# Ledger of designs, part 66: VH-VL binders against b7kms5

Target 1, 80 residues: b7kms5
Amino acid sequence: DTFETVRNTIRIESEVDESLRQLCHEERITKETWLEAAYLYLCEKPEELAQVIQLAQERLSQRKAIADYKRAKTMQERFL

## First folded at step 2 (VH-VL)

Design t14 (framework fv_iratumumab)
Fold by ESMFold2-Fast, scan of step 2:
Structure t14 (fold): chain C 80 residues (1-80), chain A 123 residues (1-123), chain B 107 residues (1-107)
Amino acid sequence: as target 1 above (80 residues)
Amino acid sequence: QVQLQQWGAGLLKPSETLSLTCAVYGGSFSDYYWSWIRQPPGKGLEWIGEIDYSGSTNYNPSLKSRVTISVDTSKNQFSLKLNSVTAADTAVYYCARSPEYYDLFGDYGMDVWGQGSLVTVSS
Amino acid sequence: DIQMTQSPTSLSASVGDRVTITCRASQDISSWLTWYQQKPEKAPKSLIYAASSLQSGVPSRFSGSGSGTDFTLTISSLQPEDFATYYCQQYDTYPWTFGQGTRLEIK
């Protein structure tokens, strides 16, 4: 009736998505509610939140490195 | 919100050089690759090439010998030059934000496009 | 180059219909496929990326599925604004390549 929601599209690693999907299926919850609950829980725990942020920064750095590697490799194979 | 505006050539004769420029407004220029795509009349879309902030380019091999994409970081602009045009180069040309292998900073693919520029090559 | 083939090339449908458009890659592209909508004299609009991820701001009636070589775009309940040409595009291997397009027309 009164809830306002925002639809977001997010892309995560396939192995993480598969694991989360199985967890949600077994516990009978949705990815959306799991994400909301996880964020709210971590907001109450500053030290754990800081650790999660560090992991997120590490994962972002790794994704960028892989993307850069793939671009460079494709260019070498096709144009050199 | 990121917006692209493009301008440049309209009518060309065979052997001339096609020149188009695209300006990026309202968002980060340096975090993305920026593409040129074309669409000949009644045909599908063809990717021409892409460039990033540092000037690193990737080109479609079918056009590599004739195409140059350049960047002007002071103006947040990138430009296409296609040499030695023929009637086969007649198309609507679009600039766009390139797709990413892992959409590292959001849900952006080739999600922002310029308005298109019709280029007609005839003798 | 990877060839992208769409089926059908043209489709007639009515408002409220469930519409399915297919795209086939000549080799495995994993999930690196984007679907676009293009209206006459307009630039393409991104609908779906990574085969199944809905682009921000796109209505939920659009969905994508598939992996490897066979991909599908579905519109669950066609609206008047959905009559357009739809294109698939692979971004697995340079050069990026597009399908020939599927024209969705009013029945």
Scores: ipSAE 0.006, ipTM 0.622, lowest interface PAE 9.7, mean pLDDT 84

Design t15 (framework fv_iratumumab)
Fold by ESMFold2-Fast, scan of step 2:
Structure t15 (fold): chain C 80 residues (1-80), chain A 121 residues (1-121), chain B 107 residues (1-107)
Amino acid sequence: as target 1 above (80 residues)
Amino acid sequence: QVQLQQWGAGLLKPSETLSLTCAVYGGSFSDYYWSWIRQPPGKGLEWIGEIDYSGSTNYNPSLKSRVTISVDTSKNQFSLKLNSVTAADTAVYYCARTYEDYGLSDFFDYWGQGSLVTVSS
Amino acid sequence: DIQMTQSPTSLSASVGDRVTITCRASQDISSWLTWYQQKPEKAPKSLIYAASSLQSGVPSRFSGSGSGTDFTLTISSLQPEDFATYYCQQYDTYPWTFGQGTRLEIK
């Protein structure tokens, strides 16, 4: 047996997922192998890895802002 | 394992106050919002409101004038009070955990067993 | 409040059938929609979140699609345990709102 694998569930934006599905279809690869290859590649490139981490932090911040907005909307708005 | 256990209410007369309590066992209490959701017989689901460990609440505007949700962090419990009940408040009431992934996956992932509340003269 | 309308309100099907249930939002909710399954006298169980993402432990025969205002839940090969009522829920805007439900019954 070559490798042990772990099954994960990952939540990503639908537009990003659709783009990834198209890329994987065109290139004849799976989302799983793309994720593995991307991580391994970036681990050898510290400056590029740092840029990806920064983008990830920015996207996480945006998601948190949306969640905070939803929570605050009914509490803070003055109705009529 | 996370488990929600609820109790209270039952048979009420019009104008009385509905009172239900939900206890949370296992898992983290302070990292989530905790919700009340009801379902009238043969009808769909209606979100009532939510509370976090600090006592911050959000209520469904349609019920806001009659609803109070409170929290007891020492017991990992939260409670619903609904004033001035009428026959329209007859429903199964559920407590639930509100899961959120920073705004992208808000759903209810753990539910109490449900409490039937009947309002009749 | 955002109104969620499901179609059909009920349908009858046989084991092995492909079943589709539709949910329409009264305004654009992007992909911020969850599908639930509810069996008699039980609390609902979440099946799909973000319109198309399968919950852990849910069989792969369930799938969701759609964005904006029109959404679909599909069961590719109906099993006996799938007869239940299905609800959609939007989480774009407070208050959270649900569809009226679609009752899936044995033909």
Scores: ipSAE 0.000, ipTM 0.610, lowest interface PAE 12.0, mean pLDDT 84

Design t16 (framework fv_iratumumab)
Fold by ESMFold2-Fast, scan of step 2:
Structure t16 (fold): chain C 80 residues (1-80), chain A 121 residues (1-121), chain B 107 residues (1-107)
Amino acid sequence: as target 1 above (80 residues)
Amino acid sequence: QVQLQQWGAGLLKPSETLSLTCAVYGGSFSDYYWSWIRQPPGKGLEWIGEIDYSGSTNYNPSLKSRVTISVDTSKNQFSLKLNSVTAADTAVYYCAREVYDSGYFEDFQHWGQGSLVTVSS
Amino acid sequence: DIQMTQSPTSLSASVGDRVTITCRASQDISSWLTWYQQKPEKAPKSLIYAASSLQSGVPSRFSGSGSGTDFTLTISSLQPEDFATYYCQQYDTYPWTFGQGTRLEIK
């Protein structure tokens, strides 16, 4: 069967990306198929899905703080 | 302070390959996506494509068959190649850093100085 | 591709005027829109992101509003340094696209 796909660009933290790339290389899978499998697996486990969502919310808050810092620093460098 | 410096050939004949390089000074390379954007004389801006430190790219579909963006992480550089140029490719070409807030794209900041590329017979 | 249309294409104004320029997307882009200012022979500079969030260091006379398909950039009291070309950009969907620009000229 041929699957219809969408092409997405996503940004993830460098340390996480490095670890995920190593895993994908060792297991001979792609980041795309890992993401699909992880999501599908978690959708069948409501308690684990809730935990992942909580972690995602925490990481989003941390990324916002870092992004705010980087943006402020970039604007200082640009308009200074 | 992050500074982008770009260089490459400015005068081309139709059918040749356009080649530009952008160097990032200041050491903040792996945290960002890096883009190429062009502007034909007297016209608006056109996004060409982006690359990250791992070599992951996204291209504007209108240019995808002719464009290649590559990265040299050892030099903190990324480069644009656009093959089979025509007069329609005459433009000022800019490299730029993408800024994200909470995982969402926000804008292009820290632009290179621009390179005028003229395609004429 | 999402088409971005700015209006007017050009306008003439005097220092102290309230200036409004509009950007329309061919489809819903939520609030994923950035406004840029470009002066002759220079690269563009970001003014407003996420339709209404003012960039650090940008004067408070600049403001943005709108969501969905209709967006506006307002300069409440035009200053001499504000004469430039302004561009909107959507970042809802690849490829990212820009408006054709609005050239703000001295009257």
Scores: ipSAE 0.000, ipTM 0.616, lowest interface PAE 13.9, mean pLDDT 84

Design t2 (framework fv_iratumumab)
Fold by ESMFold2-Fast, scan of step 2:
Structure t2 (fold): chain C 80 residues (1-80), chain A 121 residues (1-121), chain B 107 residues (1-107)
Amino acid sequence: as target 1 above (80 residues)
Amino acid sequence: QVQLQQWGAGLLKPSETLSLTCAVYGGSFSDYYWSWIRQPPGKGLEWIGEIDYSGSTNYNPSLKSRVTISVDTSKNQFSLKLNSVTAADTAVYYCARDVEYYFGSDYMDVWGQGSLVTVSS
Amino acid sequence: DIQMTQSPTSLSASVGDRVTITCRASQDISSWLTWYQQKPEKAPKSLIYAASSLQSGVPSRFSGSGSGTDFTLTISSLQPEDFATYYCQQYDTYPWTFGQGTRLEIK
């Protein structure tokens, strides 16, 4: 039959993207196949999946804090 | 699902105050910044300013001395007042939702229908 | 203020063409750029945020790339509904600023 795919565009921290790109180059795989493999692997390991989700939540909170800081800083410069 | 509806004065004379209101339906009000953007006929877009549910504002410096944005959280509305209008303020005015993702990206994802404001004697 | 310059200011294309629009910022804005589409008499619609993230519901033929000061919007196979004016906007520094627009016209 057909391998049905969906196109997703995701934002990744530049440092993480650089590291992942290097890994994919060395191992001769693509970011798409790495993402699929990582997710499928973790779905069969609930304990490890929970830890990855926790890390993801922590990183999301950090990104929100940075975004909030940037907005607040620009606001303060505007009002000074 | 979320919709923005605008209303306000369409025809003004020089020196008058422009007043527009935007109402938010069908979505969360307190989780976003709400912006006003304008577009003079045949020209590009200019960001006017933004406000959140707590009344915190950021304004474009080019308009800062004349602009006030206010919020009415009980009605899920926010309003634009621009003082001392001139012919240069003739434009279509839009209200919009400013989505501030956890990923730190911002964009205007839902827009009002636009209000044409004409300043003429 | 950060100046956003789009090129070209207008272009003519045919259905099926690959179209590229560029946007240049006067200083580094990282990836803090959104692309909008505006049809006549309508409010703008967001297409791409954070330079390369496709907005939900936007066709996959649209893509964005770039970082720093140079950014590109690509339409891989132009459709009749894609004839519109396209704007870039930076979200790095207040005030938010837009490019002057690129008018995509039927050939």
Scores: ipSAE 0.000, ipTM 0.606, lowest interface PAE 12.0, mean pLDDT 84

Design t3 (framework fv_iratumumab)
Fold by ESMFold2-Fast, scan of step 2:
Structure t3 (fold): chain C 80 residues (1-80), chain A 121 residues (1-121), chain B 107 residues (1-107)
Amino acid sequence: as target 1 above (80 residues)
Amino acid sequence: QVQLQQWGAGLLKPSETLSLTCAVYGGSFSDYYWSWIRQPPGKGLEWIGEIDYSGSTNYNPSLKSRVTISVDTSKNQFSLKLNSVTAADTAVYYCARLPDYYSGEDAFDIWGQGSLVTVSS
Amino acid sequence: DIQMTQSPTSLSASVGDRVTITCRASQDISSWLTWYQQKPEKAPKSLIYAASSLQSGVPSRFSGSGSGTDFTLTISSLQPEDFATYYCQQYDTYPWTFGQGTRLEIK
């Protein structure tokens, strides 16, 4: 092995995962190598990195709100 | 370092209301769900319910008619009330933290010290 | 509700042994399973999340595997501090549910 690696488990939106899986299949790469390459690419582009961070912050706020809504809705449908 | 400390109940008689409070020290309140979990003597774990910083709750259906969880965001505290207790409610009660759904580390990672509640006449 | 069944309910082992504990879910939970260790008079400690991911600070002798309905916790070389009760928990569907526990005792 030329790299020391760590194993990570992450939770992402299923539609995004499906799209990324299709891309990786077509281009013959893995999700792990795509993630590494995307991050490294952005680290060399400070203005683009800042834009991605802003979008990530906005998406995180939206996902928290959606998660809370989905959990509440699931509980109501099952137990009301 | 995040720490949970709990207090509130010990000995109860049947039909009384169980009341416990959990205080959160050293960490963010808004990025987590805060749960109550109980364990009857010599038995396994039972999830009671959870609350977030906005006061949104989810309860175990087996306890929903008797349980209320509330939050005081100004004090970083959340509380459990369980109505109409019986001997079956005798247990050690824990408060615990669950990271937000999207953190990827979905485990009860920080627990309070536990409170023994005994219901007897 | 999803029922979690652990096997065995208890086992006896010696220091240095390889120990395997199994957990079965009544329906598909993907990989949404956490393992906990509980010592007498203490709160549980999380060991493994997402079926196979080791919690920070947990020794590498602990490992988890499985997906769907069948899951396994393995301790590759049992240490004296590992005698405890172990619980699995699903976080696929509310309400969160735990297995009944497996008590690991000194032989």
Scores: ipSAE 0.000, ipTM 0.631, lowest interface PAE 11.8, mean pLDDT 84

Design t4 (framework fv_iratumumab)
Fold by ESMFold2-Fast, scan of step 2:
Structure t4 (fold): chain C 80 residues (1-80), chain A 121 residues (1-121), chain B 107 residues (1-107)
Amino acid sequence: as target 1 above (80 residues)
Amino acid sequence: QVQLQQWGAGLLKPSETLSLTCAVYGGSFSDYYWSWIRQPPGKGLEWIGEIDYSGSTNYNPSLKSRVTISVDTSKNQFSLKLNSVTAADTAVYYCARGTEFYYDSPDLDYWGQGSLVTVSS
Amino acid sequence: DIQMTQSPTSLSASVGDRVTITCRASQDISSWLTWYQQKPEKAPKSLIYAASSLQSGVPSRFSGSGSGTDFTLTISSLQPEDFATYYCQQYDTYPWTFGQGTRLEIK
């Protein structure tokens, strides 16, 4: 009602989105407010924030590996 | 907020080279693949190809012999060149943001305004 | 190339109607399908990715379902701004290919 907001578009894994949606439904909150609360909480907990960043880096590495494999496989099948 | 703006060719004669450039404002440039798509008047969409920040490309085989996509990372721009155009290349051409660099889902989520290219003698 | 076929090619509907559009792939594409909306003289807008995942900012009346070769886009209660052409796109195998489009018109 008094907050200024910014629109962001993000892509997350479907399985994660489904779990988060279920959590938000059960607790009667929105994905937007959950994200804000999670970030604000972690900003007050530097050691926990570092653990979350490490997990994020690991997930990013996994996505890159999958993307690289999928592209290589597709190029081999279609162009070689 | 991500915004794509494109410019380049408008009216071409058969056998000429089509050249279009797309500039990306806001957001990350190096974290995504960048695509070109075209749409002939009154018809559907055709994917032309994609490029990443390192210059790695994937092209539609139907256009591979005539198409080159290039990137200028210092300007956050990427460009399309299509050689030996014919009337069949008349279309609105779009640039778009595709797959995140580390993700395999090529959801085209931000598009340029489109550029009409007409090939006629 | 994987061929994407949409049905119907056009349909007429009224505000408040439930509308379904189908898309069929010539071979198994798992869930690697995106739905787009395009209004006259505008670029397409992404509505649904991975067959069933709603894009941020897209109204909840839009939903997608299906896997393998048969996919459906549903609009649960049609609004005036929903009259447009809808396209499906597969991203299982290069080259990425689109359906021919379904034009949704005012009855």
Scores: ipSAE 0.000, ipTM 0.605, lowest interface PAE 11.5, mean pLDDT 84

Design t5 (framework fv_iratumumab)
Fold by ESMFold2-Fast, scan of step 2:
Structure t5 (fold): chain C 80 residues (1-80), chain A 121 residues (1-121), chain B 107 residues (1-107)
Amino acid sequence: as target 1 above (80 residues)
Amino acid sequence: QVQLQQWGAGLLKPSETLSLTCAVYGGSFSDYYWSWIRQPPGKGLEWIGEIDYSGSTNYNPSLKSRVTISVDTSKNQFSLKLNSVTAADTAVYYCAREYYDTSDLGYFDLWGQGSLVTVSS
Amino acid sequence: DIQMTQSPTSLSASVGDRVTITCRASQDISSWLTWYQQKPEKAPKSLIYAASSLQSGVPSRFSGSGSGTDFTLTISSLQPEDFATYYCQQYDTYPWTFGQGTRLEIK
């Protein structure tokens, strides 16, 4: 056998998941193979990889801001 | 690649102040909350409190009157002080990183090695 | 404070067994629950977060399920390295609280 796999559970935004699921269904591929192909393609395209990393950093910052707001609100209502 | 290293007092007498420090190596400090959690010998886990890089703290109400957590952003370190210790404060103390995200907030994905603090006369 | 109660407190099992550990919250915590494994003299290791999401690098024989107040951790085929104490933790509401632990022992 050539491939050994690992099982990962990831959480992504529901709207993004819906769009990706539709794409995978139409093209007859799986989310796993799309993720592998996308990463491998981008590793050979440094300018495009940098753009994707920038988008990922922006999305991560948005998630952090929401989480921080949620934490601060919980603390204020519970302890202050 | 990210590591937490902790150090501080091991043996204390009743009424003294417990002091522990945790240093973060190899990763982002400002993007997380950093917690202290303790475990008395043979017992379960108790969350003590958390701090972020700006010095914002949340404490467990059961310990709030005795606990202070502080941060030194220039060294990527945070510290625990617990005053007026008694034998009930004997425990292994852990520093830990709290994961942040919209979906996943407040769980501990990285832990220090632990520091045994014994309070005895 | 939200009280977390685990059952059983202790159980004995053999390699190859299917093991189930439960955790009950005193109020609704949605899916905001993490399972930890702790071996003697070591820091806890997170296994499952958000009730059912497997941490990267954790074997697939571990799984979590549940929502609201009742949660379960299942080990589908117990291995020698799985003998440890297991803790649940809620992260729905401050202060963060843990269960009392379930000690999994060799039969």
Scores: ipSAE 0.011, ipTM 0.640, lowest interface PAE 9.8, mean pLDDT 85

Design t6 (framework fv_iratumumab)
Fold by ESMFold2-Fast, scan of step 2:
Structure t6 (fold): chain C 80 residues (1-80), chain A 121 residues (1-121), chain B 107 residues (1-107)
Amino acid sequence: as target 1 above (80 residues)
Amino acid sequence: QVQLQQWGAGLLKPSETLSLTCAVYGGSFSDYYWSWIRQPPGKGLEWIGEIDYSGSTNYNPSLKSRVTISVDTSKNQFSLKLNSVTAADTAVYYCARDSIYDYEGSTFDYWGQGSLVTVSS
Amino acid sequence: DIQMTQSPTSLSASVGDRVTITCRASQDISSWLTWYQQKPEKAPKSLIYAASSLQSGVPSRFSGSGSGTDFTLTISSLQPEDFATYYCQQYDTYPWTFGQGTRLEIK
């Protein structure tokens, strides 16, 4: 075995997963190898990496806002 | 790597106030809600309430009139006070972490060791 | 409050058996359900979140399925360390509520 791997569970948006699944099927690669390649490629390109990190931060903020909304809505429906 | 350590009251008399504190070591404190959960001997689990780093709380309605959860962000600690205890409050009390990054991913993934609180005359 | 009902309340099984435990919510909770394992005198350990997502470090013999009101936890080949009490928990609607537990005992 050339590579040692770790097994991780990741959660991504379903529409992103569908798009990535289609890409992987068309190109005959796996999600795992696409993720590795994308990360390694971006590490060689600091300006592009910075933009990806900014997008990731924005997506994380949106997830947090949605979570906060769901919690508030749950409280309102049950207690308020 | 993330570790929760709790301490506080063990033996109480009816009408007293239960007080427990939980300290969080490792990881981010401000990105999560922090909960208290109890378990009477031989029984199931009951969620008491939660707090975030800003002091925002949600309480179980069955306990809301008697419960206060507070946070000390400078120490990465949060505390439970339960007023007017009775024998029905005898339980192991746990502190636990849940995620606010993704509501769908919310889970109690790290727990304190538990504190047995016995209420007896 | 959403009531969570587990069945069976207890079961006996042998090492190597396939075991299923069920959990039913009194109303639709989508997939907002976590499964826990609790051993005597220990805090619960989360096994599965969002009904079917395996927690990091949990053996692959554990799996979860279901949505809406009916959920199952499956252990495909029971090991000695799996004898414990299992709890489901919904996080769709406050207050968060747990099932009454299923005790898994050595036959």
Scores: ipSAE 0.006, ipTM 0.647, lowest interface PAE 9.9, mean pLDDT 85

Design t7 (framework fv_iratumumab)
Fold by ESMFold2-Fast, scan of step 2:
Structure t7 (fold): chain C 80 residues (1-80), chain A 121 residues (1-121), chain B 107 residues (1-107)
Amino acid sequence: as target 1 above (80 residues)
Amino acid sequence: QVQLQQWGAGLLKPSETLSLTCAVYGGSFSDYYWSWIRQPPGKGLEWIGEIDYSGSTNYNPSLKSRVTISVDTSKNQFSLKLNSVTAADTAVYYCARGEPYYLSDYDFDYWGQGSLVTVSS
Amino acid sequence: DIQMTQSPTSLSASVGDRVTITCRASQDISSWLTWYQQKPEKAPKSLIYAASSLQSGVPSRFSGSGSGTDFTLTISSLQPEDFATYYCQQYDTYPWTFGQGTRLEIK
């Protein structure tokens, strides 16, 4: 009957966060409940879930390219 | 270029609060997460938690009720407080630079010198 | 939490030997694993990220392989400076977890 919750901190693109904050403010909901509802809704929609996963993979590969560049520079400075 | 220096704590009694501070010199403070990691004598590494420049934290669930990590962005410093210590908290404590904003590759690439904290029974 | 198990816990080897260290995850972590080297009284140093990508400045005799749950670190021709303790770390799921370490000692 009662909800057990966990606190998580996640890093997302600032423009996405700003847009989500605006939506949550206008609809009088929280980011936590929006995330829960979105995930639960998509779990019932396999084709839509697959599209979201593909978008997530593409966004992750873009972040990886930037992180790889930054790490290569840092490791060069650290290891001569 | 980037250097982490840490200080604080040493000998503690059970129930006391452990306090350590890490100062970051060189490089960007705001582009990274900053972690605390500990290593009991002769044992492996345990991640305690992380913080970013905005004060956003993530903690190891096993330590979450006892841990607070805070930042002072004006000094490029971050600090660990661990309350209610026991002999199991005896370890070398390291501060470390973790992943940048982009969550892909992850390693700890710069580390402080380590601080030995001993909790007597 | 994801448990990381390393084997062996220690091994003895000679300069010039090929050395393999294994790390096993309690669940699928894809390729999200980092290998570290730690010398006595020093902080760890990262060697390999994403299971197989060599860090800049790390000698080519180090290599990593594996995906899913089984991973290996290989040193193709052991050098005197390679005697150290090696750790694996998963970064698939919070909290980050490490193996217990493999101590590489002179035979």
Scores: ipSAE 0.000, ipTM 0.600, lowest interface PAE 12.3, mean pLDDT 84

Design t8 (framework fv_iratumumab)
Fold by ESMFold2-Fast, scan of step 2:
Formats: structure tokens, C-alpha cells, sequence
Structure t8 (fold): chain C 80 residues (1-80), chain A 124 residues (1-124), chain B 107 residues (1-107)
């Protein structure tokens, strides 16, 4: 095949990754083709895409809160 | 778009207290840490400290005995006070927004929106 | 504190050149390093985080690499707007520390 691909590493929550791995194994597809298909499908459905973006923003906000908590703990351990 | 505007004293005498304020416009205040960085003329950057909306602070240990960062959430402002200044405190002072994800020793940390800078000169 | 040392402290280059600047940490910081660009009399601008991740809106001619203690910022084809001072910053361990800067000057 002549189309170009790129290799990427992404960090996702372990529970989400386990669920996606199970789905991919059962359906005999790969995570990369799932991601491509999901994105392409949502690009054709702007109202659903907007909902997904909102969920992504909420998840990012939650991760930042957790990161800030862990940052504070590291500071306490080093200077107390 | 988010913008940071800072103001405060420009000329100080040794032993005085440096006071600067930074106001946040056009964006969320509570989701970020807000930091102070300084740069002496012709020299590099030094991180002073950071604060979140709840008033939780992290300070550079080299300045911790003299520095206080505080937040006024009703005005979306945060402020720097540095006590007992000397000529070594002469610098451009910047406020900045911290975008960070500090999980497993920090996935990312960078300062993406900066104030215009305030030159503080300490001279007798 | 973790000491960050940049090399060279200054360099002269021409438009179109490939430019490489290096940052060395006094201890292992994994990939927890951000690169900043600072133009004269302006605040710094973040370019690259996590050693190799390009900030949105930053031209693709900028790239970062490295892990552990040795890090590199590369500009593949220097443009007039790239003449500036570049700083690395580690965010592995408090206090956050910066390199002394590399000044990129017109040849």
C-alpha cells in the first residue's frame, strides 16, 4: 500500500486502555485503526464531535487537578 | 484569549519590600497554577514560585524566607511580595500561567501565557 | 538543586542554516524538559515540552530530542525571526531550574 502512516505514543488511563484492548481483541482490529475510524466517523457528525470534545475537556480538567495534587505532595516530601 | 497584565513598584531602595500584582483577563483562573519568574538584566531566568486559586503555594527554597505569593480570587489576581530587597533583586519580573500535568513526576509543565514584565531596580 | 548547562552560550548563524543547541542536566530528569524562546525585551515563549513535543503554533522546523541528562534543540532551516535567546527548563524536581541561555545571533 502507498499511503503514509506515522507512529505515535499516547498516554491514556489504564482502565480505558484495558477496555479498548479487550474490544480490539474481540473484534480483530487494532487500536490505531479504531482511533482512525472513530475520529473520521465523528468528523462527519459535528454535534457528536462537539459532545466528545466537551468530554475530553472535562477529562483533561480532572487530570490537571490530580497532577496538581501530586505536585503538591512531591513538594512536601522534598522540603518537609 | 487569555491575557496577563502586571503592575507594581519600579524603583526601590535596599531593605524595602517589592510588591507586584498580576491580573488575569479572558480565561479561567481556577484551573491553573500562576507563577512568578525573574530575570536580572543580561542574565537568565529564575523561578520564584507559584500559587493556585485555593492559595496553595510552592516557592523556590532560595527565596522562601523572603517571598510571599497571594491570590485574590474575587478579582482574578495574584501578587508577589519580596521582603528585604538588595541590589541582587534587580530584575525584570514576569507573571505567567502554568499549564501542567504532574503525574508520575510530571508529564508536562510549561508557562504559556506571560505578563509584559516589570523592571524592578534596587539602588541607593 | 538540579543545574542546567547550555552549550554553546552563544552562536552566530545565517538564514537557512541548521542550528543545534544542547542542554545538560546535573542529574537524570527523564524527559521532563521544556524549551523557551525569548526575543529582546519580550517575555519568553514556550516551544517544546516533554523534551520533544512541539507546542501548537510553533513551526515544524523546531524539534527537540533527548532524555536523561542530555537534550538537544534543533532548528532545521533558520529563519530571520528565529534570532533569539533559547532556554531549557527542567520540571523533574523542585525548584524548577533553567539553563543559562544560548544566544543565537546573525552572522
Amino acid sequence: as target 1 above (80 residues)
Amino acid sequence: QVQLQQWGAGLLKPSETLSLTCAVYGGSFSDYYWSWIRQPPGKGLEWIGEIDYSGSTNYNPSLKSRVTISVDTSKNQFSLKLNSVTAADTAVYYCARVDSYFYESGDYYYMDVWGQGSLVTVSS
Amino acid sequence: DIQMTQSPTSLSASVGDRVTITCRASQDISSWLTWYQQKPEKAPKSLIYAASSLQSGVPSRFSGSGSGTDFTLTISSLQPEDFATYYCQQYDTYPWTFGQGTRLEIK
Scores: ipSAE 0.000, ipTM 0.632, lowest interface PAE 13.9, mean pLDDT 86

